# Ledger of designs, part 49: VHH binders against Geranylgeranyl transferase type-1 subunit beta (CDC43)

Target 1, 376 residues: Geranylgeranyl transferase type-1 subunit beta (CDC43), of Saccharomyces cerevisiae (p18898)
Amino acid sequence: MCQATNGPSRVVTKKHRKFFERHLQLLPSSHQGHDVNRMAIIFYSISGLSIFDVNVSAKYGDHLGWMRKHYIKTVLDDTENTVISGFVGSLVMNIPHATTINLPNTLFALLSMIMLRDYEYFETILDKRSLARFVSKCQRPDRGSFVSCLDYKTNCGSSVDSDDLRFCYIAVAILYICGCRSKEDFDEYIDTEKLLGYIMSQQCYNGAFGAHNEPHSGYTSCALSTLALLSSLEKLSDKFKEDTITWLLHRQVSSHGCMKFESELNASYDQSDDGGFQGRENKFADTCYAFWCLNSLHLLTKDWKMLCQTELVTNYLLDRTQKTLTGGFSKNDEEDADLYHSCLGSAALALIEGKFNGELCIPQEIFNDFSKRCCF
Below, E stands for the ipSAE of ESMFold2; O stands for the ipSAE of OpenDDE; V2 stands for 0.75 times the mean of E and O plus 0.25 times the DockQ between their complexes.

## First folded at step 14 (VHH; framework vhh_7n9e_1)

Design e5 (from j7 with L108I; at its last look DockQ between E and O 0.75; V2 from the best seeds 0.00; counts 0 for: pae E 2.6 > 2)
Fold by ESMFold2, look of step 14:
Structure e5 (fold): chain B 376 residues (1-376), chain A 121 residues (1-121)
Amino acid sequence: as target 1 above (376 residues)
Amino acid sequence: DVQLVESGGGLVQAGGSLRLSCAASGFTFSSYRMYWGRQAPGKGREWVSGITRSGGRTYYASSVKGRFTISRDNAKNTLYLQMNNLKPEDTALYYCATEYSDFSMLEIDYWGQGTQVTVSS
């Protein structure tokens, strides 16, 4: 039987553009006390605008000057007098620890500059080697994982800082942006063998990645994206890949499931979440987990659209979490739109359309343009 | 700052009952979905039950459905878990949790310290 023709667009594109624009307008330069989160807000806003085909480089270049000022180069007080660099979250010294360069703000800044097409910065001002050395210093030598910043007293990674799969992804993404491609490139700055060992140690028994043997779609997406950037996805066993695909498919909420037990209907089905994805077993669906699960599936198999119900997740996003009055997407159908879920809901839709690069979390056309220039 | 404090655990005979409480502060409790999780010795962490903001929808892992009841009192900022017909395999550290976004790459989980439940035969 032939498919029916598509109806009118259900995406409130102009409302989404205004939603993201409003978030940029909330950060005037006169409000320096808000800039701890400003790099992330700029990243999520510019990413959302870039997804909806706004010419962000022509319209939002004012943020380039502010972002560039957050690039700090310094010399460590270590035996090597190591020169490192990165991006800080704030220039205001009275915000505790806000002037420390860190991996998340570094990645947010770099990706935002790529979306704003600030290639002059990458070719003239950015010291890629000192950035890569900062990443090197953030690696735990014993585990192979990464922390977000250095302890200023020891010039080593903070012993109390988090060192989970998020920071493995961030570290590798920064090195990739700095030009690392081959194993030899990465090995100049990090121990890739220990990193791979750490990532593999986070595999869960029944598939996926997570802490405490609890599969988690966010950590799974981080692990798979890291492996993809390292050209190392094929190091995963076929059994683990299949178990992970099965686990991810079972995160989609449906009365019959995308995949189901042969003798059972989905006993945990909740019609209010129909089509959406859970991030973990026994939790409600959430807009961001649509992106994390779909990105993970897309990285594991080219057949991902045939294996999951992409029309159902599209319906969940557009009918349950898209906010047609304000623009943006909410976490779930009980909440207002927020910037994080608006960006990731938009990214999920763009990924389904083949317009999003899940490995670096930027629109595919922007990734293609960046990649052409970095080959120089 | 977000604070979640569990209480009501203890030692109980199989077939018995316990009621766990979770006192919440530092955020608008009524605006968040809440969950109970547990971790048994030598096992991975698992989610046991969840409840929506209003309490209008609940969710239960199959291992506890029909025996456990999640509820919340938004006026008192308190989450509850009524545990009936307890089995030795329910022995675990029980904790309450919620998710909160603070512009990190992933959503941040806030966990209580947990309360121990031990079920003897």
Scores: ipSAE 0.496, ipTM 0.795, lowest interface PAE 2.6, mean pLDDT 84
Fold by OpenDDE, look of step 14:
Structure e5 (fold): chain B 376 residues (1-376), chain A 121 residues (1-121)
Amino acid sequence: as target 1 above (376 residues)
Amino acid sequence: DVQLVESGGGLVQAGGSLRLSCAASGFTFSSYRMYWGRQAPGKGREWVSGITRSGGRTYYASSVKGRFTISRDNAKNTLYLQMNNLKPEDTALYYCATEYSDFSMLEIDYWGQGTQVTVSS
């Protein structure tokens, strides 16, 4: 009879730190199968550690050398011999066509370096223009969206990823990191208006963003974050904002609170998900959607904490998905902790505390420091 | 590669029953939640039911609650949807789906080609 200790669940900070640390230590040996995702692993781990007040720059500065080695500069086979640069996930696959720069690895690497406070490298070694040119080449001229990677021979983007709002965010985030702050700055590298048009085209009728008129909290967060970085949130209509807020609030499933009375939509939710957020209608709650939904609300209104039940989501994370033995957070109460959900669960908690920048997806303190030093 | 293959759809009269199957391959089926979704002509995609990895918990949309039953056989890597008391409104392409994380910031849904269910009045 495991006596449910009725006390408010506490964050097991030490266990979380160990959890993230273990993942960083395993990077050279155990994740050989995940070489393509190494930058993501680093990002999630460093982010998690930073959230739990680890001085990552001091402790993991040695990893900077490894990261720097994954920065590649290449020349495209175009008429202009365009020089682009970015980060690769693995150096082992010297297969001429396999070591491709992609947007996700580039962003994850850049954000990791920012968290590790490698400002000297940013100022002296990174070619921001070539990074930005890579982003430029990833933009689809017909739609304004972005492909995740380039075929260096054909200069064509992968068709599989051509319309995903994630890549819009990643692209804009990279440009932001490279120093773009105004529309004019962004326009030097991308068709900002076309991008905005594309994002707007992904608005769903009932609010939020998603493909095929299916609202999705993750895509909503990506779209809103992109608009925020572009200083273009004002382009959204008040009605759409209201609808989106309403939709997001309904993604928090609970037997408690005002939402119980407003919509039959959550009447059949799983009680185990109480306080958690759904990514979409009629799906189980997930730890990651706590972050995506809260980030979206945060971007849309200053009163977001009053509108949603932050205490319930905290309880959901700490009581249901937090793993007290191993550290980390799981996707749901039945699964083991994983790095992705651990990072985003932690980020959600940090966001509630006002310690996380959801626009750039890094701790607020690190963002502040970066902004002071890299004020372009 | 993740593969999901739906089967069991067809034409049925109102009040009739169908049993859909989804054969899963390319991933550890028993480690993931599974869902059934549907898309009617001219309408957006709707999720109708979900099941936890162990099968211990299930979720149903209000529109299908009491009529549909989701189940899974992890040994056979197969997801099922028993549909009873079918209504014309249930006419749609039905797909099974799983949420998969590839470390690309968001979880991605994998789904099959779907199986057509048509309910005649």
Scores: ipSAE 0.818, ipTM 0.926, lowest interface PAE 0.6, mean pLDDT 90
ESMFold2 (binder alone), look of step 14: mean pLDDT 82; pTM 0.830

Design e6 (from j7 with G55S; at its last look DockQ between E and O 0.79; V2 from the best seeds 0.00; counts 0 for: pae E 2.2 > 2, unsure alone 64.9 < 65)
Fold by ESMFold2, look of step 14:
Structure e6 (fold): chain B 376 residues (1-376), chain A 121 residues (1-121)
Amino acid sequence: as target 1 above (376 residues)
Amino acid sequence: DVQLVESGGGLVQAGGSLRLSCAASGFTFSSYRMYWGRQAPGKGREWVSGITRSSGRTYYASSVKGRFTISRDNAKNTLYLQMNNLKPEDTALYYCATEYSDFSMLELDYWGQGTQVTVSS
């Protein structure tokens, strides 16, 4: 009957639970303020609560049942009368773009429903094929990347929307949740060869992924998670994997650096950031980049805990960005806790403990139950 | 909306000095860490310096440490980069930047269009 930790807990678990609960309780009042981010707020909040051992399905399943109203199924005015579906961020009719179904709100809603264990919804109400067709319509046929929504005037992908690695991940995650596993499954809805081509085109010369040869740990995590969901990590060359691992390890701020044969002082060292991770070269450490860098490392190598200093990043999170009075985690030691960094800081700790699924960004136990119930 | 406007670039002889400014508007400048980055022709973006909200900490890339000094004036919503002992390899488009989040999946960067610095031999 041994315990995982042997000593006083430094994690203010009760404060974290209250922090996330407050965000769920505030949602109805923010509804009238044109809050298009309610699906994200729910996802980050219940993910955080689940990480801290709250049974969110039992406690919040009935309370959050209104999320189902955000699922919209419609017929496109095209020659095929294509039926698509997805989730909107707001039900307020006087905000046309806010009422448009989009990839991010769809993924946040689906993951939240998985965490709430609303499997009846997945089996009866959710039309997986129309949802997958929405993903299809978001893919750019010329380059293989994705936009977040369709232009409601033309029913084509938005020409002003971003089409970076974030939306590649979101698209593939949605299809995975809908049951796609094999290349043939994905190819029914998207051009996987063009998607892989786009992802590979975002490789940086010295490792990692980013735009215009600027490595970025967030884009790197999106790219690697997408490849993992496509069972395509092996398509990365050994050289690129090694360069990416090296680049990621150098994102950890340490007094001695990760490179041999240099001075004992790391050129990027800042004692206030010790143990934390940068998202890009020559920038300050940030709570969310602990998650994005660690997620990337664990996808690339089984030895990731041996290669990086997990005790030091744990100290950074608990001593520098954990907010013991309010709960939650802040971006850095100068700011208050916010929902995004609170979720990702908690996820980083859970990932180190082996309790987090980095591919879908949900707790591991929830992923296991989903796989048993719906996919495996 | 968010606007970052760089100024103070120009042509300068090697060994010389130059001071860049970045005027910020459309957000609460004093609540954000700020950075300077640069991009030479045909090369990737390089982040050269950063500064915390209160100016309590600064950060420098090894290539500019000891020569460049970042500072900010929160009352004027302005970021500065003092560049001394300039070298031809400092020639680049210089831009200021900050990170901003609106519950997107990743934090976004906002940066200006930049100001050109050209250092002659």
Scores: ipSAE 0.550, ipTM 0.820, lowest interface PAE 2.2, mean pLDDT 85
Fold by OpenDDE, look of step 14:
Structure e6 (fold): chain B 376 residues (1-376), chain A 121 residues (1-121)
Amino acid sequence: as target 1 above (376 residues)
Amino acid sequence: DVQLVESGGGLVQAGGSLRLSCAASGFTFSSYRMYWGRQAPGKGREWVSGITRSSGRTYYASSVKGRFTISRDNAKNTLYLQMNNLKPEDTALYYCATEYSDFSMLELDYWGQGTQVTVSS
């Protein structure tokens, strides 16, 4: 008999802070198996802490030294001896050429540094041009999409995930961080039109974005965020926007559906997922999709809070996936809290409160500060 | 590496039954939700059923509800799909899948090569 605790579930802020803090403390020793993901771990942890009003720059400034050590500059074996730079996940990989710069680690590192307010490093040490050149080299000339990493010897991109919209977002986000704001700025480093063409090609018939005409909320968020960063959301047709909004709203699990008249359509949904969001049709709700769907709605319409049931999603997160004993958020009500879902669950709540920038995926206050100091 | 191997497909007459199996390896099977999806020729991927890690909850698409039953044996790392009262519209490549996070911003779907189910009229 799950005692329906009648009172509005409260955010266990102290527990969440401890949860994220534990993950940062474990980075030197316990995550050796996850060396490749260290930048992600840092990003998710710092982001979570920031969301819960921890002054991360003051408390974790010591991590900046470690982060800075993972910034690598290298010369490509091309005719021009192109200098590129980025961040690596691990320094321990003694395998010749194993220490490869990749787009995800680079973005995670940059965002972490922004949250840690390492502005001096951004202004004086980071070579923004070489970072941007790395992004340039990752763009596929044939499709406009991006590979996640480069083979330095062959100067060829990895064929793995070459069509993944995530890498489009990551690439554009890096360029944005490097100071690109206009199409002209982006065009200095990438074929923006080709990129836009690729993104548009990933539109699904029923709305939203995804591979192989399968709408996916995560990919939708990536695509829309990319377009937003490129100031190109207006390139989407009104019909597509409407379809996408409709699709996203239908991803929220509810006994009443999106509209009262569609209640029958949702009769088969698991009640345990009530208020949560699906990533795809006919899948269970997931904590992370609360963020992806809400971010997408936020980017598409100013009235997004009126269209979706933000109270229910809040209840879903706080009552179903929030872990009150350990802190953090789980993927669903049956699993333990993990760092990824903890970060995105927290981000979803912050987004609802107007305290999160979904375009760059950082707290709004940090975004504002960064914008004032580094780019303008 | 995550591996999913589907089996049990074949040719069956309308109204017939099939039982699909999915052997899972390379991850802690009992810790993840599992799904069955299908793709008919010329159509997009459709998720038809899901099951939670404890087998306590199941989900079915409206198109298969009442006809299909998803189950799992965590001791054997195997997912099952009992398909009854099969219809020509059920003809598709069937695959099992799981969501797995590799910390790359999005959760990734892993699926097998699939098993072909053909239902003749």
Scores: ipSAE 0.838, ipTM 0.936, lowest interface PAE 0.6, mean pLDDT 90
ESMFold2 (binder alone), look of step 14: mean pLDDT 81; pTM 0.816

Design ko (from j7 with R57S F103S M105S L106A; at its last look DockQ between E and O 0.60; V2 from the best seeds 0.00; counts 0 for: pae E 5.5 > 2)
Fold by OpenDDE, look of step 14:
Structure ko (fold): chain B 376 residues (1-376), chain A 121 residues (1-121)
Amino acid sequence: as target 1 above (376 residues)
Amino acid sequence: DVQLVESGGGLVQAGGSLRLSCAASGFTFSSYRMYWGRQAPGKGREWVSGITRSGGSTYYASSVKGRFTISRDNAKNTLYLQMNNLKPEDTALYYCATEYSDSSSAELDYWGQGTQVTVSS
């Protein structure tokens, strides 16, 4: 029984606000076990609240003090006694090796502070150079990619994370926040050419980016966002851009595929996934891939809204993965809402509305304000 | 620890059938979508089939559609892949995978060791 898709479901704004707010309230007590993820929790929550028109700076300014405490400056054990800085996930883990500055926490913290409009802190307290130096040290000299964290003793990065395009994005985003805008600026801290080479090496034959020639929408978004921040999108060939666009469009699960003739690709799709995006070929749709794919399309072409079925995406999010009772968005229609998918689902909607900056992954208004106020 | 253990692979003649099994442990099996992937020699990984947590919906690659059937028994924490009318092109290491993640990652976090399927002409 094809339940007549009643009219587009409405965004339950109040529920979403409550959902994100609950996660912020739980941070001191219930998330003690997730200390490593605290910055992410804050970022996702603040981002979500901001997307739903909450004045987060006014309401949650008190959290700035806590965040500021997680900003650490340290000296590396190198010949130059290099001073680096960044954010840690937890202050409690006095475990000598556990309280390490890492790229993700640093970015999440910085973005959160930006959303909270702590501009004074950015201008007067944050040592942008030491932050940038941290990023510098995270770059692999052999590949141009980035490790997520440093061993302060060995100055060696974790080998496990060394080739992940996500860290490339995080690194560049941090530098961008620190004031880098031109290639020359970036080159002060990183080997930009080597980074670009690495990113380019992750191009897949059929379009998009991914490891081992397996295109992935998340990696694609990260790569493209990185290139955008580096003002280097033009380095991509037209063919590759076209292939990537095509690939991304084919990630939208629909009985009405962009290309009528390739309906066979998703012929066995879950009807509940209609309008959603896949992360990879032959996988079910996921709320987060709505953002990753749309962001990628947005970066590649101005006509992205005409190429993809944004209405179906909206319907997918609002009708299938939006949780009207609890607020938030779930990964899929069978799961409960979680903070990650809630944030990215919200971001996808905001992106469609032109209210989200996909390059830096913050609301557009906040981005604009940050750009105006912070002297880079 | 999340564990996925594939079984049921082997040598089969073209047109033959195999049934793969994947025993899952270390996570709430019934709460996650499950997948079969395969990797042929010299080729990248290919997703073959997926099934939702309830088993209500399935996904198949075009190359296997109509020939393969994915199923799951949540009570037994087992994923199955019935492969019929096997072709030499189906020769690959077959993997069971889950979308279980402690962290909201965009990637399937856990793969089994795989079971070899060889289809002779």
Scores: ipSAE 0.647, ipTM 0.863, lowest interface PAE 0.8, mean pLDDT 88
Fold by ESMFold2, look of step 14:
Structure ko (fold): chain B 376 residues (1-376), chain A 121 residues (1-121)
Amino acid sequence: as target 1 above (376 residues)
Amino acid sequence: DVQLVESGGGLVQAGGSLRLSCAASGFTFSSYRMYWGRQAPGKGREWVSGITRSGGSTYYASSVKGRFTISRDNAKNTLYLQMNNLKPEDTALYYCATEYSDSSSAELDYWGQGTQVTVSS
């Protein structure tokens, strides 16, 4: 990982490994109705361990084999008796939410199994077509966006779920993992033209993506990653790409001016945030926005490391949000470490080192190995 | 559930002052950073000010720095915005917000419904 220019390594690797290991160690003891996040906990933990050079396949493959039991196949009550499949987060029966297949848990589980190198699963247990049909059913026919799950009585997307760029990303990532690559592959299951139309409708006037013309780095990363997986980044105009790069660079907080007025020091500067990234204009820096902004820049230009202050964001992560006593990363310097920010802080460092695949949020070596062994 | 309820808006003449309040419930208010944002008619949403959990650090957009003061009372679960020397350009729907996330999910923003501030010339 990165080192300070004037001392020994500042990364507390052993503490980070123990931090993630503790979360995996405690999973089997939870039997309460709060287990709906189990797939996310696994994903963040093994991703973090992988980033810190733990062979998670060798160490945790047997321990996490039970994850396969969360894969559910079912037949819809429609005219075609459509078979769908996906993952649930908990086996506790709380209809409609606790037992419902949903897109986020499905992606977390698939990515975790990829990191565990469970390729027998992808060859023998996973029904890729029924999984892709579940994704198809989550697409809004009018907007082309996606919801996270189906109403179990109507077999249609839940009317209470948000439909936004997050679920567009998740849907496309699942299809990509299932083997879709070309427009024709995706079009077998979803309306890609409507999806692209939705994504383009979320472009903001001054660059980036967001709702109500308010750009946000998280939605920007989701949109760009979706377009990358669809091989469709070239559909963005050069002007929009340039505006988006500029907007992203301005999200970095700096004592030497990261706002307008290049000739003056930034009077809105908070020293605890120096080098970090905001998710929106005029908000505090956050560990996760370092990842979302850097991933977006990385997708837009090969020169992204030359354009942003990677040493400064490394200092922010290691000096302000790395928790050297417990391991992990916090949201900001006022909070304790948590799994989400620990994973994304680690991922941001790995992305800077060229060892992370930002489109699928897994280490690059693991992505490459999966890609060579994908089913054909 | 998280709830944020703004109050204190109204009509005021240019040069005047107004104090907004945001009552928070459904979460541990003192554990989160808080923000004020605004949206003028026909324009995009902009972030105006932010404050750390303890109130030890604050942040202001250039357009309001020196005129607006954000503060919080963690004992009352209330966020405030003192607005002085108001200008017609400050006319907007003002809302408070927080960023909430748990360790297993993507970050979520929670917003109030807003309180209208109208500055007459």
Scores: ipSAE 0.152, ipTM 0.627, lowest interface PAE 5.5, mean pLDDT 83
ESMFold2 (binder alone), look of step 14: mean pLDDT 82; pTM 0.815

